# VH-VL binders against q0aze0, part 43

Target 1, 268 residues: q0aze0
Amino acid sequence: MKIILVNNRFKENTEKKAQEIAGQLSALNVEVIIDNGLDEPYAGTVDFIMVLGGDGTMLRAARRYGQRAIPVLGVNMGTVGFLSNIEINELAEYLPLILREEYSLEARMMLEVAVFQQQSLLTRVFCLNELLLRSNSPRMLSFALEISGQKLEPYRGDGLIVSTTTGSTAYSLSAGGPIADPQLDAFIVTPVASHIINKRPLVVSPEREISLHLLEEREAIIGIDGQIKMDFGAENRVLIKRAPHPLLMVNLKAKPFFTSIDRSLQRQ

## First folded at step 2 (VH-VL)

Design r1d (framework fv_ragifilimab)
Fold by OpenDDE, second read of step 3:
Structure r1d (fold): chain C 268 residues (1-268), chain A 123 residues (1-123), chain B 113 residues (1-113)
Amino acid sequence: as target 1 above (268 residues)
Amino acid sequence: QVQLVQSGAEVKKPGASVKVSCKGSGYTFTGYYMYWVRQAPGQGLEWIGVINPNSGGTTYNQKFKDRATMTVDKSISTAYMELSRLRSDDTAVYYCARDEWLSGYTPYYFDYWGQGTLVTVSS
Amino acid sequence: DIVMTQSPDSLAVSLGERATINCKSSQSVLYSSNNKNYLTWYQQKPGQPPKLLIYWASTRESGVPDRFSGSGSGTDFTLTISSLQAEDVAVYHCQQYYSTPLTFGQGTKLEIK
């Protein structure tokens, strides 16, 4: 068995804990690779991914490995979030199940985000939470939103969020988007400070495609999961689809999403 | 024997950029993290960042994230640190230092250092 | 960020006498899981880069004379030179590597009295 331990090099104790866990796993004849973000994603085959830390670390892991259909376990290390399944102090208890592959999986829809320069593809990424289009100036953006070829009226505002249901409790929520059941596949399109009063978020079928482009010469930024930033101008367009593969999140312990929403949100 | 040899002293004007090099020899260059640390005259040491010479992955001190750029040329076992928008308080001796990577654990203390590169920023 | 504070800033000690340098961290650098202190000491002579002396607070680097020793735990650490030699004149630095960013003390200048 080969396991990747993903940690956050900027978070206290995560690297040390990763080393400790790596030692334990090695003693059990498990091959371990530690990914703290300094390296490129491991290119070899692996059987399991453990994410040590909070939601941010999980998002990075999802972007780096999610397309590979590898089970991903979130192990919380003291922070409150929505993407961890067990606590670090529970890992020892569940380790035998992990090694025997006795766990269930929860499929979480991811976004496929493609950014173009005219017809040329600049970048393609998969992400778990959201794409953000926002102004890079004090001025509002004017941009076109198309859903499955249907052109909506131009948007005017600070920006727009296209989120998965998983991401509904992230930036989309802060922007006034709805909280969505993570077991539901859907896009959530949430305006950010729209010029139109009470511009409503859209819940869109995962079967549809979403495209965005600017209607005027302005400087904007594309943000992915709040961790990746890219300049976005009038010559660019972004196409958002459901990723061809979901993130396979390991479910070792039942976590009642709706029961824990208030507690989790209050700590953020 | 392990050696880290840095480029020579630099004198720069405020607003300019400086790029310091560090050539590693006597060891597997891609097998060790390369750190950058500076020391202002009469002051303590300050960590700038670290780079993985194998992958090019970097981590910066937040203080320098917007101005410092670390790179490597593996073909010549050389690491680079570029600091832009220089100001007078950037005057310091800049050091490269290595730390082990291949073990899978990085202690974050440094066993070998370059000789240092003095960068003077003066109008 | 963890702030490292050394004391004193400068120290003059007679040859053959004990030199003691202190280092305090603003928070503990002891990792409970492995019971190790993520603290290192460096020696820096004029015109030279720092030289590693002690790591894990008390482990002496290979080639470092026995007269050098590190002690302490948690937030309070001490570098001791049991019998000062002429070649020990230098600035000494403590550094924590418990969390990023890595931080150093301001240094302690050790001279012969």
Scores: ipSAE 0.005, ipTM 0.468, lowest interface PAE 10.8, mean pLDDT 90
Fold by ESMFold2-Fast, scan of step 2:
Structure r1d (fold): chain C 268 residues (1-268), chain A 123 residues (1-123), chain B 113 residues (1-113)
Amino acid sequence: as target 1 above (268 residues)
Amino acid sequence: QVQLVQSGAEVKKPGASVKVSCKGSGYTFTGYYMYWVRQAPGQGLEWIGVINPNSGGTTYNQKFKDRATMTVDKSISTAYMELSRLRSDDTAVYYCARDEWLSGYTPYYFDYWGQGTLVTVSS
Amino acid sequence: DIVMTQSPDSLAVSLGERATINCKSSQSVLYSSNNKNYLTWYQQKPGQPPKLLIYWASTRESGVPDRFSGSGSGTDFTLTISSLQAEDVAVYHCQQYYSTPLTFGQGTKLEIK
């Protein structure tokens, strides 16, 4: 068996823990590749991905490996989040189940994001939570939203979020979007406005294609999962569609999504 | 216009706790990481930790992990850093600073800083 | 932890002359895949927060005068002020962002001779 350990080099203590876990797995005749975020993603065939960290580390793992249809397990390293399944102190208990493939998988949809300049593709990336178009200045954006060839009335405001159902509890929630069951497949389109505009979040079929472009030159940024930033100007266009493969998340113990989100919201 | 505005100076006795606030304005608060850094009188800068205002996720410098707590209140675009069991050598100016967005694999440089909050710990 | 060491601790330079401040990291802050050095320089005047001058070891922040330049790679870095002006009197700090904990040099105090 070949396993990728994904950790965040920039979280104190995680590199040592990753090396410790790699040693334990090697002793069990498992080949281990460590991905600490500094190198290119491992290009070879692997059987399992173990993510050591919080939600941010899982988002990076999903971007790097989510399209390969490989089981991905989130292991929490001390920060409680929505995308981890077990705690680090539980890993020894669950390791035999992992090695015997005694777990269930939950499919989570992903976005495919293609950014163009004029007619040229600049980049293509995948994400688990959302794409954010936002103003990088005090000036309001004016932009066009098109859904499967249907041109909506121009949007004016601070920006727009196009989210997966998994991302419904991330930036979309902060902008007033609905909480969605992550087992559903849908795009959630949530306006970002510091000013009152009467545009509501849209929930649309994941088979739709969504395109965005600016109608006026402004300082704007495209953000992906809160981790990738790129400048976005009037000469740019972004196309968003459902990614070809979902992220396959490992369930080793029950995930009480609704009670977890309810408890989290009691403090907001 | 991006601004980070911190709470006013505090004087505390050893063993007490202090909670410093940092209010962001002129940008989407949940779209940028918030860092906390301190500077003791005549000394260099020392990193305390970082919080993602959207998720509430935190990473602490191990030196401060047992005493520091970072939180956010999204409704008022405000981040907080609470330091407990204060010692005389915790006397410092405490800064919040905003992270410029880049790849999530690495922490980056700070494009905007708060004005600083002087915390004095004395008997 | 990556230890950042600046030299000198303080220096005095005449107006119009070149000022040179050095920063050394205990391990390389060069990321081989993108060939970027994860190093910044900040300027701090008395009673003020630090102000970003240079990032990626040599990229000048918008609005920073071109007399400020950064150079170096791996473990050895230099901030140069080519023609010192009165407003440049400050403490200068280097910082690495290659790994956590984020660490700063002790600071170099720059004064007019």
Scores: ipSAE 0.000, ipTM 0.425, lowest interface PAE 13.3, mean pLDDT 85

Design r1e (framework fv_ragifilimab)
Fold by ESMFold2-Fast, scan of step 2:
Structure r1e (fold): chain C 268 residues (1-268), chain A 123 residues (1-123), chain B 113 residues (1-113)
Amino acid sequence: as target 1 above (268 residues)
Amino acid sequence: QVQLVQSGAEVKKPGASVKVSCKGSGYTFTGYYMYWVRQAPGQGLEWIGVINPNSGGTTYNQKFKDRATMTVDKSISTAYMELSRLRSDDTAVYYCARGYDSSGYLKEAFDIWGQGTLVTVSS
Amino acid sequence: DIVMTQSPDSLAVSLGERATINCKSSQSVLYSSNNKNYLTWYQQKPGQPPKLLIYWASTRESGVPDRFSGSGSGTDFTLTISSLQAEDVAVYHCQQYYSTPLTFGQGTKLEIK
């Protein structure tokens, strides 16, 4: 068995813990590749991906490996989050189940984001949570939103979020979007600080293509999962669609999504 | 070890151009934004601009937009900042810096800095 | 443009005592949609580049000693060093990353009394 162990080099003590776990797995005849985020993604075939850290580390792993149809397990290192399944102190207990492949998989849709300048593709990225279009200042943007070729009336506001259902509890929630069951496949389109009083979040089919471009010369940013920042100007266009493959998340124990989010909303 | 290594000190005449390089090592170069900041002797820090190494997309401080050009060569993990039509008040240490967000939305914090390149503009 | 003003320009504090540096922005750097303050603090020693200490106004960068802490929200921010050590002699800079152009304070020079 070959496992990629993903950690964040810049988070406290995670690289040391990754080395310890790699040693334990090697003692069980498991080949381990460590990905601390600094090198290019491992290009070879692997059987399993274990992510050590919080939601941010999982988002990076999803962008790097999510399209390969490999089981991905989130192992929490002490930060409460939505994308981990077990705690680090539980790993020894669950490791035999991992090695025997005794777990279920939960498919989570991903976004494919393509940014163009005129007709030229500038970049293509995948993400698990959302794309954020925002002004590079607190200035209002004016932009065009098209859904499957249907041109909506011009949008005016601080920005727009196009989210997966997994991302419904991330930035979309903070911007007033709905909480969505992550087992539902949909795009959630959430306005950010809209100056249009009747603007509401939209929930649309994941088969739809969403296109965005600026209607005025403004400096704007496209943000991906809160981790990648790209310049976006009036000469640019972004196309958002369902990624070819979902992220396959490992479920070793029931994580009660609705009670977890309810507790989070009431947290003091 | 994550490191940004900049080109050496330059002495230029007014009206000339200078091109400073910044080579990244120990990390995925296209996974992080590259920022350029300068510091005149005894003065504070001043932001010049940012480049996305993956796309080549740039955002400039309007003060420098007509004179500064930022570029990237992904094959050698190197970013460049060229400043044209140099004046004596462009004398400064020029820094490249990496931006990374591991825990929030679009952190513009500069976690890794180059050692700096002193550019002296004098006749 | 957001103007960042630090106070004092310089201060001297005895070893082991608390040092406090203030930073004020000309407009709020709190983004209400995510409830985060887009403010950082850097430490710069002579002949060296700045080093990141604090981001999101109060989150300490990995490897930065516990004696450094950031506080404040909106327009008024504070960097506190709870027990000053000799190696803390440096110029400290605040920066906003709420809007472009990204702007820095003028710097505060910290000396041992």
Scores: ipSAE 0.000, ipTM 0.401, lowest interface PAE 16.3, mean pLDDT 85
Fold by OpenDDE, second read of step 3:
Structure r1e (fold): chain C 268 residues (1-268), chain A 123 residues (1-123), chain B 113 residues (1-113)
Amino acid sequence: as target 1 above (268 residues)
Amino acid sequence: QVQLVQSGAEVKKPGASVKVSCKGSGYTFTGYYMYWVRQAPGQGLEWIGVINPNSGGTTYNQKFKDRATMTVDKSISTAYMELSRLRSDDTAVYYCARGYDSSGYLKEAFDIWGQGTLVTVSS
Amino acid sequence: DIVMTQSPDSLAVSLGERATINCKSSQSVLYSSNNKNYLTWYQQKPGQPPKLLIYWASTRESGVPDRFSGSGSGTDFTLTISSLQAEDVAVYHCQQYYSTPLTFGQGTKLEIK
């Protein structure tokens, strides 16, 4: 068995714990790779991903490894979030089940984000929460939104968020998007400070494709899960689809989403 | 546009070292792994290694681990591959290629290649 | 190490006809967890670097014509050009990225008959 331990290099407690866990796993003849954000180059396939930390760390892990359809376990280390399943002090209890691959999985839809320059693909990324298009200046953007070939009226505003249902409790929520059941597959398209007052978010079928491009020569930024930044200009286009594979989140312990919404959101 | 531009052709004697450069532009240099591949005349492609431009972490083909050194200068978005103790069978076109995005932008296959650098080793 | 073997070494095909290139791996490059084949096809024209054609064994890279297709699973893979065009003359390489060291086939030279 080969396991990646994902932690945050800027969090010493997670780094130390990752090393400790790595030692324990190694003693059990488990191959371990520690990914602290500046990991070694890709060297092969893995069987399991253990994320030590909060939602941010999980998002990074999802972006890096989600396309591989590898079980991902969120292990909370004292943070508040939505994406961890067990606490660090519970790991020892569940470790045997993990090693025996005796766990259930919860599929979470991810986004496939393709960024183009004219007809050339610049990059493709799979992400768990959202893509953000926003202005890189105090000026509003004018951009085109197309859904499955249907061209909507041009948008004007600070930006736009395309989020998964998982991401509905992230930036989309702050922008006025709805809270979505994470077991539901859907796009949430949330305007950011639209010039149209009370412009409503869209809930879009995961079977559809979403396209964005600027309608004027402005500088913009694409943000992925609030962690990745990419310049976006008039010659760029972004295509958003449902990722071909969901993130397979390990479910060792039931966590009631709806009963924890108020608690979690108030703590953020 | 996204491109990798490599240094010019090199002619070296056996026993010497060669350092090939690869400058990335049009993309976030530190976001993608940089792979090095060579191709001897009329032969197939051979993987030399990979470097994470962000961390500097490297993985080498065992065949080259004692002779190849990959480095990066992030300030100028340039990757380097140095091969020492050159011999005649090191004559090849050396390529840098962009691969897996360490930031999650996925391309595990090599989607962008440099134009190649011919290294000739002869007495 | 995973050894990649292409067949044939060279192939001549008439314009408009189907070209088929095979690639075999010494061990499976199919990952059971995601059911994906870690297999890539490249096109290399004379004096140029390789160009990505197919990844995950069957997914075409953006901009690649529809006449190119990849198939296969496990250890046996095939690159097919449904209707050969003049611009398709090149050497084609398969590559596994299932595990390190990354390895390539020896290449297949495709010419017009």
Scores: ipSAE 0.000, ipTM 0.451, lowest interface PAE 13.6, mean pLDDT 90

Design r1f (framework fv_ragifilimab)
Fold by ESMFold2-Fast, scan of step 2:
Structure r1f (fold): chain C 268 residues (1-268), chain A 123 residues (1-123), chain B 113 residues (1-113)
Amino acid sequence: as target 1 above (268 residues)
Amino acid sequence: QVQLVQSGAEVKKPGASVKVSCKGSGYTFTGYYMYWVRQAPGQGLEWIGVINPNSGGTTYNQKFKDRATMTVDKSISTAYMELSRLRSDDTAVYYCARETVYGDFLPYYFDYWGQGTLVTVSS
Amino acid sequence: DIVMTQSPDSLAVSLGERATINCKSSQSVLYSSNNKNYLTWYQQKPGQPPKLLIYWASTRESGVPDRFSGSGSGTDFTLTISSLQAEDVAVYHCQQYYSTPLTFGQGTKLEIK
């Protein structure tokens, strides 16, 4: 069995903890590949992905490995979040179930984001939460949104979020979007500080394609899961669609979504 | 209009605690890591720590780990850095700074800084 | 900890002339897998916070004049101002972000002759 152990080298004590866990797994005849974020994603065949950290580390793991249809387990290191399933001090108890493949999987849709300069593809990335288009200056943006070839009236404001249902509790929530059941597949399109007050969040079929481009030359940024920043100008276009594969999240322990989000909102 | 606005100057006695605030505006507050850096008079810059405003996860410089506490209040887009058991050599301008993000999880460069908060520790 | 050392501590240069500031790290800040140097330069004017000038050792931040350039790799880095202007009077700081703790040089004060 071969496992990728994903951690963030720069998070407190995580590299040391990752080495300790890798040693424990090796003692059980498991081959471990450590991904601490510095190198390209591991290109070889693996059986399981274990993510040590909070939601940010899980978002990175999803972006790097989510399209491979490999089980991904979030192991919390003391950071509060929505994407981990077990705590680090529970790992030893659940490890036999992992090795025997005695767990359920929950599929979470992902976005495929393609950024073009004129007709040329500049980059193609996947993400679990959202794409954010935002101004990188005090000036508001004017931009066009197309949904499956249908051109909407122009948007004016600070930006726009295109989110998965998993991402509904991240940036989309902060911008006034709805809380969505992560078992549903949908795009959530949420305006950021729209100049037109009646621009509402949209809930759109995940089978549709969403296109964005600027109508005026402005300094703008495309953000992916809050982790990747790309410059975006009037010569650029972004195309967003459902990624080919969902992220397969491992469930070893019941985690009720609605009571978790309710507690989170009460404690803000 | 991206801005980081910090709380006003503080004068503290040795042994007291100080809590400096940093309010982000003009961007998605939870989308960017927030760093804390200080500068003693006539000295260089010294890193205190970083917090992920979305998760609350922190990494501290070992020098400050036993005295510094970083927190966020997402409802008002504000980060806090509290330093306890103050000494005279903690007199410094304390800055918050936003990490720009390009790629994954690596500490990056700081694209926006707060105006700074002068903390004076004297009897 | 990676120790960042700048030289000189202070420098006086005439208007229109070239200014050169050096930064040395105690260990390499070049990551071989992506071939990037985890090194930044900041400009700090009296009473103001630092302002980002250069990242990845040689990439100019948007809005930074062409006269500013960064060079070097591994452990030895240079900030160059090709034609000094009056508004360039400041303290310049290098910083590594290769390893925690994040560390800064002591600063180089640039003055007009």
Scores: ipSAE 0.006, ipTM 0.409, lowest interface PAE 10.3, mean pLDDT 85
Fold by OpenDDE, second read of step 3:
Structure r1f (fold): chain C 268 residues (1-268), chain A 123 residues (1-123), chain B 113 residues (1-113)
Amino acid sequence: as target 1 above (268 residues)
Amino acid sequence: QVQLVQSGAEVKKPGASVKVSCKGSGYTFTGYYMYWVRQAPGQGLEWIGVINPNSGGTTYNQKFKDRATMTVDKSISTAYMELSRLRSDDTAVYYCARETVYGDFLPYYFDYWGQGTLVTVSS
Amino acid sequence: DIVMTQSPDSLAVSLGERATINCKSSQSVLYSSNNKNYLTWYQQKPGQPPKLLIYWASTRESGVPDRFSGSGSGTDFTLTISSLQAEDVAVYHCQQYYSTPLTFGQGTKLEIK
């Protein structure tokens, strides 16, 4: 068995714990690779991904490895979030089940985000939470939104968020988007400070495609899960689809989403 | 107390290589990313690169990608920066700096610095 | 690359007076997702390495005197010393960490008038 331990390099305690866990797993003849975020993603095959830390670490893990259809377990280390399944102090208890592959999986829809320069693909990324288009200046953007070829009225505002249901409790929520059941597959399109007062978020079928481009010569930024940034201009286009593979989140412990949502949100 | 202690001043000829060391103490050496920054006389600061002392993984400023090599010796908590094919405009004080710790967002700023190593390139 | 430009290159201020140093970025270093400015200020005294003063544009590092303050957002930032002290003579540097490569201003030399 080969396991990737993903930790947050900015959290010293997660680094230490990753090393400890790696030692324990090695003693059990498990091959371990530690990914703390600086190095390139591991290119080899793995059987299991263990994420040590909070939601941010999970998002990075999802972006790096989610497309490989590898089970991903979130192990919380004292942070508040929505993406961890067990606590670090519970890991020892569940480790035998992990090694025997005795766990259930929850499929979470991911986004496939493609950024183009005219007709040329600049970059493609899979992400768990959201794509953000935002102005890179104090002035509002004017941009076009198309859904499955249907052209909506031009948007004017600071930006736009296209989020998964998993991401509904992330930046989309802060921008006024709805809270969505993470077991539901859907896009959530949430305007960011639109010039139209109370412009409503859209809930869009995962079968549809979403396109964005600027309608003026302005500088903007594309943000992915609040962690990746890239410049975006008038010659660029964004195409957003449902990722071909969901993130396979390991479910060792039942965690009711709706009963704990208020507590989680208050602590963030 | 966190300390970064660098090697002494170097004088090199054009075309030569220089290797600067930085020893960390007072903290878990492998737990913090080490950055290298230089400062030419009377000039601003320039980022060279960063290394993961635990894995040895590196990221370089593209300007230095072909000439700079960062390494670490974990056993003695020491980071190294080697710059090859030296030229006169490489004359500068070279600093190692420790990255601060902050959440899940990337804080590319530095809380502790070495004392600096003057590298002079002259014919 | 984001270009950082400080102004002035040098200034002389009398003891007890206000010192103001400006830093301008070629593009915004404000990230809308967290509403933070990825901007830091360092103080560098002669023969010493830089010392962290301000991060996130306006948050003062622990141990830094209250007379130091950072302000600004987007592309325009200011470091202010409300009442200049003799020990404040130094070169001050701004740095953006919004994107790589990390870039610094050219530095501002602050002297006593």
Scores: ipSAE 0.009, ipTM 0.467, lowest interface PAE 9.9, mean pLDDT 90

